# Ledger of designs, part 2: VH-VL binders against Jasmonate-induced protein homolog

Target 1, 185 residues: Jasmonate-induced protein homolog, of Atriplex canescens (Fourwing saltbush) (Calligonum canescens) (p42764)
Amino acid sequence: MASTQAMGMTEQQKKSVDEMVEKATNMGVNVQAQNSAVVSMINQTNVSMTFNENHNWSGSVVGTGYPKSIPTKQSRQFIHQGDAKDGSQGAVVYYGSNANGEPCGWLLAWCAPTNVTPTKPNRVYVDCGAQSKFDTISWDTIKAKLDVGPATTNFTDVDTETTIAAGVTSTGSFASVGAAFGLST

## First folded at step 6 (VH-VL; framework fv_iluzanebart)

Design k20 (from i11 with light chain N92Y E93N)
Fold by ESMFold2-Fast, scan of step 6:
Formats: structure tokens, sequence, C-alpha cells
Structure k20 (fold): chain C 185 residues (1-185), chain A 123 residues (1-123), chain B 107 residues (1-107)
């Protein structure tokens, strides 16, 4: 299991990724052949989180789509089917609240190329903070940052006391992306 | 010609404030991360943090968060590294370097470095 | 943070000889590994990225290999201008981390 999962995934997220792959297979989605990303998000905040926005640079979400909500302390998954040329490259933004009840957002962007090489590696970019930070997103700016991103990363926004961690791992035809949306308190 | 030019050497006393600069030219400054690297005398390289000048998105190494402030002014293509109160342990050479982001397939690019700013803090 | 360990601390070689420098990561960094050269009084210079890809303008005598946790920089026929300190650096995770350096010194 360790070989198909993003670094830092919880045991619950690992199980949820396996269940999502099985569900996709039953729906006729060939995760292996499509160079897809299986994305698992865990909500480590104290309230439910709500889907706000997505962006696709290459590929698109399949199956049941983006989870509309992620209940507190639970994980949710989606499958993003990669483009044959450029693979799976996308982003999602979820809204929620910090410990003080202030509206906050969490952004996850990932790049899982069709052919992973030393010069085209798996990459992530993350951001979090006040919800207003995500009112108008420059997707070109996010892409520029993602293009030099690491395979795994953490970020804490001190002002809102929000945190986000993410990683991407691939040893086969699909990428496993894990993200934790949380609080620093 | 793509280059980063840093401000000159500084000699300071403990408790003083300091702001050093790194000016880019020959490329779209706002569209590349600028990182800061410390090298203490006779020691190796330590990554301090980075800033994306277009939106001032700043990321710090945990060892340097709260110790320094990284900022940028994209209107004059300049990034800054600042201390509110210097310590003798801040004596080091400080380098800035760009991280290449939007070209080809290169996923990493500390490819252009400033010449370094020597900061000496002594009583 | 990921700890990078280089060996040897100092490598003494004669011009024309082969130099082999090692770099070990405390956990897998895949191929997200760069090598830098630093000469006294100068800024570091990028030599290799992606473990084995030479940066533009870097002579063919420099080659990198390895993946995961074990990496090697090889200089096939050392030239006088190659006497310098060499650093490996991982970019698999932020914060970016460097090895402590290997000094390639004249014998």
Amino acid sequence: as target 1 above (185 residues)
Amino acid sequence: EVQLVQSGAEVKKPGESLKISCKGSGYSFASYWIGWVRQMPGKGLEWMGIIYPDDSDTRYSPSFQGQVTISADKSISTAYLQWSSLKASDTAMYFCARHKGRFGELSYGMDVWGQGTLVTVSS
Amino acid sequence: EIVMTQSPATLSVSPGERATLSCRASQSVSSNLAWFQQKPGQAPRLLIYGASTRATGIPARFSGSGSGTEFTLTISSLQPEDFAVYYCQQYYNWPLTFGQGTKVDIK
C-alpha cells in the first residue's frame, strides 16, 4: 500500500483511496490506462468543508465528480482523468472555518504528467488562509508556482491559523494525491 | 542577460535592524520565485525561504520563520531580506537565487544567483 | 526536514583523474536532486538537476546518477578549474535542503 499512496496520508485516507479506485473500476473508468490522479482530501478542521471551485490545466474530473462537502474529521476522494498528452493537472478550492469561526479557504493544485521523468516529475502547490484570498484566483499564477513545486509540501497561514499538507506519488499508471486541510491550533 | 544584483556588504552591531536587497534584470521578475540562502563562515548552504513577487506569496524554512522577513517590490524588480534585531549569529554571506518556473520541462531552477551580501554583526 | 549527507568531506585528486562524490538522503527524494559547484568567493553554480541532467553549458565530464536515497556526481577527468566545493540539494520537499559539501582539493 505504501507504494501507491502520497507521503503523509492517514490510514483512513489510504483505505478511502483504495475504495475510490474500486468504485471507479466498477463505473468503467480505467484508472491505470488513463494516467489519472486519485485525490484524497481529509478535513482536519472542526466544521464541514464545502467545494467552491476547480480548475483544469489538463484532464478532467470523472465519475461522481468533486465531493460537494467533506465532513469534519472525514476524508473524501475524487478521480481526475488525465489527458493523454499532458496527464492530470488540476486544482480544487474548499471553503470552511478556522477555530475562531472566520471563513477560510484551502487550495490544492497537482501535476501528475502522463510520462513521469526526472525533468517532468509529480508536483503539488498548496495555499490556505482567509476565504477572501480565493475570491479572484489567477490560475496562470497558480500554474507558474505549481510548475516548480515539490512532490510534497506543508504550509501554515499564521494570520488565520490554518494549515495544509499535500503530496503526490506515482510508481505506475496513476498518481495518488493526498491532502490534509487543517488548523494549526 | 538574466542577472540578480545584491546590495553591498554590511557591518552592524547586535540589536540593529537591517534590510538587504536583490535586484533582478533581463527577465520577468514578478513571474519567478526568489529564494534566499544563508552561508555561515566556513559552513554550507541553508535555504531560508522564497517569495513570488507578483502576489508576495512567501514561504519560510521552519528554522527561519520569525527570524527574518522576506518581501518584494515588483515595480522595481527587487526582493528584500530584513532583520528587526540582528544577533552575532546572523554573521554570514546571504545569497538570493531565482527559481525557474514557466520554461520547458525544468522542474527546478536555482539557475541564476546573486553575487552575495556579506553581513557582519559584532559588538 | 530531509537530511542530506555527503561523503567524503574532502577528496584529494590530481588533474586528469576521476573524482566520485556521494550524496545520501535520509528518505527517498526520487530524482529530485541537484548538484552545485562553489568556488571561493563565488555564488554556487548549478551543474546537474533531476539527478542526471546537465544544466546548460556544463561540460560533459560532469555526470550525475542515482535515485531514491543514493546519488553520485562523477567528474571523469578533473580539470584545474574543477577544484571547488560541491553540494547536493534535494527539492522533493520544502524546505529545500543541502548536503554539507565535499571539497575537491589538489593532491
Scores: ipSAE 0.605, ipTM 0.842, lowest interface PAE 2.0, mean pLDDT 87

Design k22 (from i11 with heavy chain R102S, light chain L96F)
Fold by ESMFold2-Fast, scan of step 6:
Structure k22 (fold): chain C 185 residues (1-185), chain A 123 residues (1-123), chain B 107 residues (1-107)
Amino acid sequence: as target 1 above (185 residues)
Amino acid sequence: EVQLVQSGAEVKKPGESLKISCKGSGYSFASYWIGWVRQMPGKGLEWMGIIYPDDSDTRYSPSFQGQVTISADKSISTAYLQWSSLKASDTAMYFCARHKGSFGELSYGMDVWGQGTLVTVSS
Amino acid sequence: EIVMTQSPATLSVSPGERATLSCRASQSVSSNLAWFQQKPGQAPRLLIYGASTRATGIPARFSGSGSGTEFTLTISSLQPEDFAVYYCQQYNEWPFTFGQGTKVDIK
């Protein structure tokens, strides 16, 4: 799995993304090529995760909105429709628990520009750890770190034994953003 | 003038602790990632880790996690690399480098480097 | 971890000649690739980022090309100050990784 997650999405997540795009299209939701991000999140922890907050730098969520919960060992998806000038740039924070039952959080931020170039590439920024880390978020600081981030990344918080992996890729029709929220135990 | 200035050369014995520094000037220190790079004698460059001084967000390369501690004090524009117990295999040149921030454009690169700190560990 | 492989290990060229250095990634890094120059006793200097974008102050004789897994640094007319070791670095995936270096030496 480590290899497929490094590429932005697992095969299971890719299939779920395709189903989400088909469903949205059938409902008349406009998923404009290269202006939208389809985000897939898989919960690899032992408990359900709950949506806490989001932030938009560019674009906004459409359709059914952010999944309120992600059950253990399941994936959930959403569509974030990008702004014509700057594309899809946003973040989500989900709360859950680590192996010891301590409250923890997982943060995913992505940047999928309208026009992807070598100096304006797809980027992700991730963070995880104790829930208190996310009580007061400086979105300007997250944006600054996101803007120089890689296209695929992983992070392990040793203190809470939580881990997060994410990536963003262009599919020729939309940007795919994948993330795995997990434990290092 | 934008620059990173590192502390001077160190000669230490195995088991000793050490903390070296990298001081930034001429720019907004807290808003750029600072990376640490090791170069063993006659060898190439290895990423050790990076820190964002504004919030001390620190990322280690897997081979250096638990081997060193990276920290920063933004009030004096200084980043640190620290060993609790040195080994002979820690003998190397250590560089710090800033990772270019956004500040208007989505661009990326390690554009400013310190001069290096030579650490020699021998009995 | 992405492994970066550079070739050749050593390139011997005369001043005024063209030098071509190769860098290969074990998996795609898109265009998220940088080139650095290091002279003896000095810190590395950024030459190229985004595979082909010259850093500020870098002479036009330096050019980068490639995307995905295969990258090239070209020095069109090698000057005496260009004899150095050159490193490629990927920043597509954390941890960021360097190639082992190519030494450009005088023939």
Scores: ipSAE 0.460, ipTM 0.816, lowest interface PAE 2.6, mean pLDDT 87

Design k25 (from i03 with heavy chain S105E)
Fold by ESMFold2-Fast, scan of step 6:
Structure k25 (fold): chain C 185 residues (1-185), chain A 124 residues (1-124), chain B 107 residues (1-107)
Amino acid sequence: as target 1 above (185 residues)
Amino acid sequence: EVQLVQSGAEVKKPGESLKISCKGSGYTFTSYWIGWVRQMPGKGLEWMGIIYPADSDTRYSPSFQGQVTISADKSISTAYLQWSSLKASDTAMYFCARQGDYYGEGSYLSFDYWGQGTLVTVSS
Amino acid sequence: EIVMTQSPATLSVSPGERATLSCRASQSISSNLAWFQQKPGQAPRLLIYDASTRATGIPARFSGSGSGTEFTLTISSLQPEDFAVYYCQQYNNWPPTFGQGTKVDIK
């Protein structure tokens, strides 16, 4: 009765996303994070990544704010406090470079409702590629895609050889979001 | 009413190119992801990839990355699946399907409406 | 990544009898599971989503249950038009994956 699986995330991406979700969970446990998304990101590229922009559909970043940089092979975390109506819904864009030194961007968007139900689940949306892809972002288009997204996803941009993977899970008190920004080379 | 209408059956030889179509009607085409699913003769369903027509954001199953190209023309509400060089192993029924929309809460990994299918036969 | 395993491969039942089909996920998918019916020469038809919610127009004899890794589709009083292949599909994780199908056949 064995069936063949469809291939998705690499084993390395699964491990990285799981580790980042765990780091987010640990951070959230150690701080007041009710109705929040706690986000952990790892930079698996060969250079440091820099914060470019964010967008809030509901809620806002708290504490020390968005990490201004994520050094190569290191992780950084932030807390996004959800509002009472819609929870935490936001996005971040980081810039860096691919293996050829070309400017690239990585976009992570999440939706962590105040009350998670089958019709209002935790969701992520990811995108990556050339930095110019993110020069003018249609946040309404991103929101529309996020609103039908899964709890776990990945994407590889063949042209730039960049990858991104992310997942979100609920702990009861907050959502833990893990993301890995990387290269396909 | 929502409908997805696919192009007719194709009989091709190995090495030939092919582009099949899926035309949506009865809904806002640019607001829903369109997926492609392969069913080999006598076998089950395999998910190939999806496209968001508003910006042509395209996502492939790793098994189909580089094997096919998915595209869309929003001016005529049509999605496409294309091969640059067909193989005998591409012989299958190909379905397009629209993302699920459950009580206004959807999922692009689930499908509600399906096209009738396009049979592609590749033989020498 | 997630492997969906359906059992039995073939289920032989008489009209009016109950049919029970199983679907197992290799890891938890919450309730993000759909069931599809496919008749020969036709496209799949959505029966159930969110593990237990019937799609519009689907007869009450079809019911789904389960969460996590174990799911069941039940047809309480099989009608002649219900002889088909049934597929489960998870939509919790990218990429979405289908089971290999259960054929419901005439006994």
Scores: ipSAE 0.490, ipTM 0.817, lowest interface PAE 3.0, mean pLDDT 90

Design k26 (from i03 with heavy chain S107Y, light chain P96Y)
Fold by ESMFold2-Fast, scan of step 6:
Structure k26 (fold): chain C 185 residues (1-185), chain A 124 residues (1-124), chain B 107 residues (1-107)
Amino acid sequence: as target 1 above (185 residues)
Amino acid sequence: EVQLVQSGAEVKKPGESLKISCKGSGYTFTSYWIGWVRQMPGKGLEWMGIIYPADSDTRYSPSFQGQVTISADKSISTAYLQWSSLKASDTAMYFCARQGDYYGSGYYLSFDYWGQGTLVTVSS
Amino acid sequence: EIVMTQSPATLSVSPGERATLSCRASQSISSNLAWFQQKPGQAPRLLIYDASTRATGIPARFSGSGSGTEFTLTISSLQPEDFAVYYCQQYNNWPYTFGQGTKVDIK
């Protein structure tokens, strides 16, 4: 899990994030002046992953929107533009398959406040497992866990042999969120 | 008054199973993570894992994944730590602790309320 | 995983003197650090969270400082009840990790 590094990202993901920021800036999105999160996801599974669902507690996705698919062994990025009071707080769910071909899901939630303080730090929450786990999501429960979560985390679901790691850090201009969706096999 | 009360001391032989408990009171049990911490005799503190009782979301520290099972029964506000087969190296004091909002003001902190500990001795 | 290193392992101080305890993280943990006091036979007691905020009921002689990788716990005028083992703990990264402890004993 490369996303457990200091920035929560691989070197290739960092380059992709820089490219996404440039593209968004050229489209008129002011990433550096807004309290935005640039989210990079790498698919470390053996099949393509597909976007299933998102949730916004604060802010909204901008630019090209959520990637509809993440090909195997590749990364995809999106920009989530925060509001002035609470910053960027959101979640995404992607579907794919484990090593046995069983349908699985990966959930990433992040909190990147407008003003990072000891009581309002950068946070992530992750979950993964059988796809059915994500058929009905309690977003209030996810938010409660996110609000007391760490800046870097990981989880392995033993039953499906799926794993997920994520981290969030401030770059001085925007928050950088990295996640790796993978298998434990 | 927030309180975590743990089950009493245990003396076991290698290979035996064991399940110890941590009962919360004075707060909404389902709204706070409960963690388990090991302290070997004369040694420091080690995080074993945490559980969110509302949905039994459980997170293990890498060195404890597969070694123990953490569970909770929200109907009786009780968290559990379980071994299928004890080893002499499991001899330790085990603490449970609650992560949560300090003073109800929305300030979040590390684990403040701790159980009194359960001493587990595993010897032949 | 983040490694927390405390120094010194043992600190011998007379009552009324200042004690300074150090905690170093192997990588930046922002201000997501807590200090705990543990007396023999007792559960740990939270002293400081968010690197510098005193928990309720903790005397003013206890203060915390630092951010990033270097942190300090200071006891400005050590009282007899302060002789204990002190642990730092990071909660920036899962898994959460403790330092190995600093024993504060009487000179």
Scores: ipSAE 0.642, ipTM 0.865, lowest interface PAE 1.8, mean pLDDT 88

Design k27 (from i01 with heavy chain G54D S102E)
Fold by ESMFold2-Fast, scan of step 6:
Structure k27 (fold): chain C 185 residues (1-185), chain A 121 residues (1-121), chain B 107 residues (1-107)
Amino acid sequence: as target 1 above (185 residues)
Amino acid sequence: EVQLVQSGAEVKKPGESLKISCKGSGYSFTNYWIGWVRQMPGKGLEWMGIIYPDDSDTRYSPSFQGQVTISADKSISTAYLQWSSLKASDTAMYFCARHGYESGWYYFDYWGQGTLVTVSS
Amino acid sequence: EIVMTQSPATLSVSPGERATLSCRASQSVSSNLAWFQQKPGQAPRLLIYGASTRATGIPARFSGSGSGTEFTLTISSLQPEDFAVYYCQQYNNWPLTFGQGTKVDIK
């Protein structure tokens, strides 16, 4: 028969990523977010998630900064202002727990170049799993993976039964990033 | 120059295990994803999955999740594709290919020569 | 997954003629589209990436165009060594997906 552990975005993840991209787009239009990545994240786990860490390769977060928490079943947004040369390139890590109450983490990285070209397209990279996985992050390794990443992606960690999906698209003069942090159960 | 060299052709029976290899040279092996692509006789190309050798981060196509195992040994710059129990339907040419970080390319830029796997009773 | 559909399945052309191959994606892939050439018994060879950028060493007679869902590969003056199967591949979404191929045959 069919494989029960097939890699690929679930229908819920596709819908959630699309909805988050739309929320990011609406926010960006309303605040006139030029040369920025506008990021919308939804927490589809059973508990609140807490901001743990960020990294900037180019650009920086603006306004109210990174959301300190994302309550269960709710979305939160932020704006990351790109620099003139390389645009917006960054990452965030949120902590929470899986269905069994074990500590877990979700990592979202994005690359939204100032000028999108075939050599410099919009990219995302995602990862999730046990919280300990994110105790010592090699940002150079994450950057290397991000630099060859697709515009939409997903990952499921079978050991913790956690999942993450994300997408990035250009909207006018800014990029809209949508992400769904969830459980595979 | 960049090269990917694959192991030789295999002839197996259904139920047997198999592990084929892809050795990279001429570049920093740990900094590039290695992908595996299947081509069944007379058919097109199917992406199976990829691995990042530095930390063995592995991603599979839905059609191949649970059917094969992709692994890598960065100390000898080699990626592997493994079956625990072969089926006749696994008869195909298997290619490895590189996704380049330094080039910034998402696509397969360099390919191995292919490993022909024949599974028959 | 994104489904890639190529047409025609087979294209018969004489040396010196122009060949145009089409590739359609079931969803937008922006310009994240590559073209590969494969000859019998050989590994695929990268021709074009980013829909229109020639890979290193690829002759100028090969050109790509398109964006979103519709793409074309054009060979302006077909040489004997160009008779092969051509595949398009999207790299906008994971899993990566290929078209079924277009076989370019001599007339």
Scores: ipSAE 0.064, ipTM 0.700, lowest interface PAE 6.8, mean pLDDT 88

Design s01 (from i01 with heavy chain R59E)
Fold by ESMFold2-Fast, scan of step 6:
Structure s01 (fold): chain C 185 residues (1-185), chain A 121 residues (1-121), chain B 107 residues (1-107)
Amino acid sequence: as target 1 above (185 residues)
Amino acid sequence: EVQLVQSGAEVKKPGESLKISCKGSGYSFTNYWIGWVRQMPGKGLEWMGIIYPGDSDTEYSPSFQGQVTISADKSISTAYLQWSSLKASDTAMYFCARHGYSSGWYYFDYWGQGTLVTVSS
Amino acid sequence: EIVMTQSPATLSVSPGERATLSCRASQSVSSNLAWFQQKPGQAPRLLIYGASTRATGIPARFSGSGSGTEFTLTISSLQPEDFAVYYCQQYNNWPLTFGQGTKVDIK
């Protein structure tokens, strides 16, 4: 029911994003120019989640890279630096477990163009479910879905009782991407 | 003037706990990642993990996840590497190192002198 | 994990000669590669980062080149103090990984 939360990073996540931007700036990362995406993921499941895979259509992760794990009930952040032409476009897949201990996966894809316009808006695409769903990913299919995706979305997989909500917005300096990986129970 | 100073050599028995330290000076300690690198006698370098002291954010190598704990106390500009129960296979030189900057990517720019840990009965 | 492979394991050269050390990554690391020098009983010393940028205080005889998966460290006129073990390290992906080292010996 939490349509507000589909866009919504918690106040703690917003502070963590601000801290990540400060850390990255101190490391020499330029998060200005609106072609960077600062991504915050919160693990709302009951177990730790582990990084499985990423894909880059435009740009690449910078700094310390993708968080290897997201502990239960905690958030982790990364920065993805876009190229000058197409901005930041990428995806991540994390693995974890549902309430029954069954292996599950969560996929977040985002598009943060260098110049956001009505015809080239910020977009997200999400998916979740059984881990086997992500054993072989068609990145062309994900890209096609992302290319028509909204700036805010959510999805629930009834079979595994997993859920994912995500949103992307422009801050004037970078795109802020928030995602919640969770259970529907 | 950037300096990393590590604690002195340790001689321990299997099963004992140990915590070694790395004190930074000459820079803003909370603004730079600190990493730990193991070098077993006569062997090469192995990255163990890193910590950002400003918020204690950590990343571990898969080979060392669960075997050691990395922590930091920003009030005294000191990072730590800790074992709950040492094994003879932990005998090695342990280095701490600070990250450098290159287009937002992390590399080791300044190194501590190393702490020799010997674990034997 | 990205596997870093260095060759040769040992390189024997005479003072004043050129030494060329190779480092190969199992997948692309872009230019996010560093080279370190280690002498017996000492901590590693950063020589090169970003595949080709010399660290502060490193003599001009050290140069790095390459991108993607194939990298080279060149010492143009080897000095007596250059006999050491050299390591490459990628910092493009977690976990950070080092090559196994190349020992540069006097011929």
Scores: ipSAE 0.000, ipTM 0.470, lowest interface PAE 15.8, mean pLDDT 85

Design s02 (from i01 with heavy chain R59Y)
Fold by ESMFold2-Fast, scan of step 6:
Structure s02 (fold): chain C 185 residues (1-185), chain A 121 residues (1-121), chain B 107 residues (1-107)
Amino acid sequence: as target 1 above (185 residues)
Amino acid sequence: EVQLVQSGAEVKKPGESLKISCKGSGYSFTNYWIGWVRQMPGKGLEWMGIIYPGDSDTYYSPSFQGQVTISADKSISTAYLQWSSLKASDTAMYFCARHGYSSGWYYFDYWGQGTLVTVSS
Amino acid sequence: EIVMTQSPATLSVSPGERATLSCRASQSVSSNLAWFQQKPGQAPRLLIYGASTRATGIPARFSGSGSGTEFTLTISSLQPEDFAVYYCQQYNNWPLTFGQGTKVDIK
């Protein structure tokens, strides 16, 4: 049985992705296209996280857009419809707090090409740390790092004790992107 | 075949709580977003927020976040809009509407008849 | 948020004449634009979505055009039942936003 979710997703998160795919299919979203990304984010911090910013290199979010908040210990999903040439390539930044109550940010970037090949694979890039790190983002720098990124990655910012893990996999119908925004404590 | 039927008109005093309803029929209620739209007397339409009844996923317009609560009971195919404490400025017609689909985008395709809420002392 | 601006505020036309209503978005909404008709005391009725696709049961005299930031609703040979307020709505970005409406009145 092939999994339709990125590796490392929780069972609740996998169920939420399946529900989002069903919801989107009923909404006429073409999630069967290889260039569509279904993104699931789980907030493993102790407080709610809020949407701060997005960036699109190719494609765009569909429907309700990016979840405006992700409550503590819950997951939220969105669909990013890719374009015919370059597929789905985008990024999101969410703000929250670490264990000490300090303002922190989490950044997820993904690339789900229209045609996945060994030279054009699914990729993710992640970053987290103090909120000030994300006050001014160089999207060209993020893109350069994403373009050589792996399909599965994780990062820990020692100074803020924040973590982020993410992965992307093709399901035969769409790309499944999973991310966990967390704390190292 | 698709119908959205809303609860009847309400007359309330400032400070009172209120919960109005929107019942869907003729389609799979859990598979479509339901939105709420306010129309102040003599004014245009304002989107308030939406809910997906299958999992109660909810999004609010920034202007209405914290002002109202949107909920749904999928067992009776009904969505709700509620206020903990009404103000005179809440006097308006409130519509529910189903969000249809086109290439993954949401637009209002079917509307309820509206619920008139009057808040006066 | 994207601001939707409709013009004119009021359009006075005679039955049988063509009515043309305009809607402008403060930034591009692609073709993700809908048109609604509202009569006094009634719920809005979907006329057009995707800028140019007529909703089920909408008469052929209603047509929509445009993309990006400039959109038009045309009613050819206006009928007595077409006197109403018309709203455009973008669904490209959240929050969803409506224009202020154009009232089509008898001349």
Scores: ipSAE 0.006, ipTM 0.467, lowest interface PAE 15.7, mean pLDDT 85

Design s03 (from i01 with heavy chain R59T, light chain N32Y)
Fold by ESMFold2-Fast, scan of step 6:
Structure s03 (fold): chain C 185 residues (1-185), chain A 121 residues (1-121), chain B 107 residues (1-107)
Amino acid sequence: as target 1 above (185 residues)
Amino acid sequence: EVQLVQSGAEVKKPGESLKISCKGSGYSFTNYWIGWVRQMPGKGLEWMGIIYPGDSDTTYSPSFQGQVTISADKSISTAYLQWSSLKASDTAMYFCARHGYSSGWYYFDYWGQGTLVTVSS
Amino acid sequence: EIVMTQSPATLSVSPGERATLSCRASQSVSSYLAWFQQKPGQAPRLLIYGASTRATGIPARFSGSGSGTEFTLTISSLQPEDFAVYYCQQYNNWPLTFGQGTKVDIK
């Protein structure tokens, strides 16, 4: 039984993922290839978030690309088409603000291998904190952490009071990646 | 036969509003993204933004966010590009184009003939 | 944003000669690269997508190659109707970006 949603997604995110898959399918994108990732991000902060950068280890975003902005309390989606050998492996960084109005960033990285096995599982890596943390990113370091990462994870940066949670689940057709960019109380 | 037909040339003064159109035919209009591309006189091509007509989902280039509005009316298979207040620097040829598909990848496959917009006092 | 740089700015070749146009991306765009032809007063026309796949109806004399950051469009035997400006475009990442164009003049 296939599911189209990652663990922890809201019902609205699940609907948005289904709508994104329908749009892509109607345009001829084969999202039944199990090397694709459909990524849904929800902004749980008090202000809009803005796309800052991405990185591709394998595969590439399709369609309109990464959402430029994620309005407060809303979700946005994208599809990342994996290559035949290594699947979908990428990362995105969004900028916003914490409760005190300080500039902050949220980083989501995912790996959805072409063939998911116990030794080559779906995995995610997350990080968040002050925006300056993301001024110079070591993608090799991120990749090393992602390569041993779990299928679900969360992180809270105490200094900025920011939090991020993410998960990835194979649906039998594609990998569903969900992430929540937020603030700690 | 896939066709995109754009509205005719416009001559406007600075500060005026304008809405130009792009009508698709020969395919399922709601199943393809429509993009807008600007070409200033004697210059190259600049992507402005894109819309999915089935639900009016839009994405803008950072350079054009807040400067223009892209919309669509799926009942008449028409996409629109709109300015609330034109500037002389908006003088350009504006093209609409459909996003095609091959092997999960999107590219502009069919283009409208262009709409020349001239903004002068 | 990914910056696309084309060279040369202008290329003059005789009919029947080979023309080679270059396109460089500031960071990898994998094979998500398209080439367009634009004649004066006309809309752009898709020639190549996926770096090397010819679009429907495009003559075999047009070929594309490359991946990552370096791409080439080759016209093996230039015809009079090939007089045009040629643009590369990456569609790997947001925002979509075009090169500045290479003008091909036929003598």
Scores: ipSAE 0.000, ipTM 0.467, lowest interface PAE 15.3, mean pLDDT 85

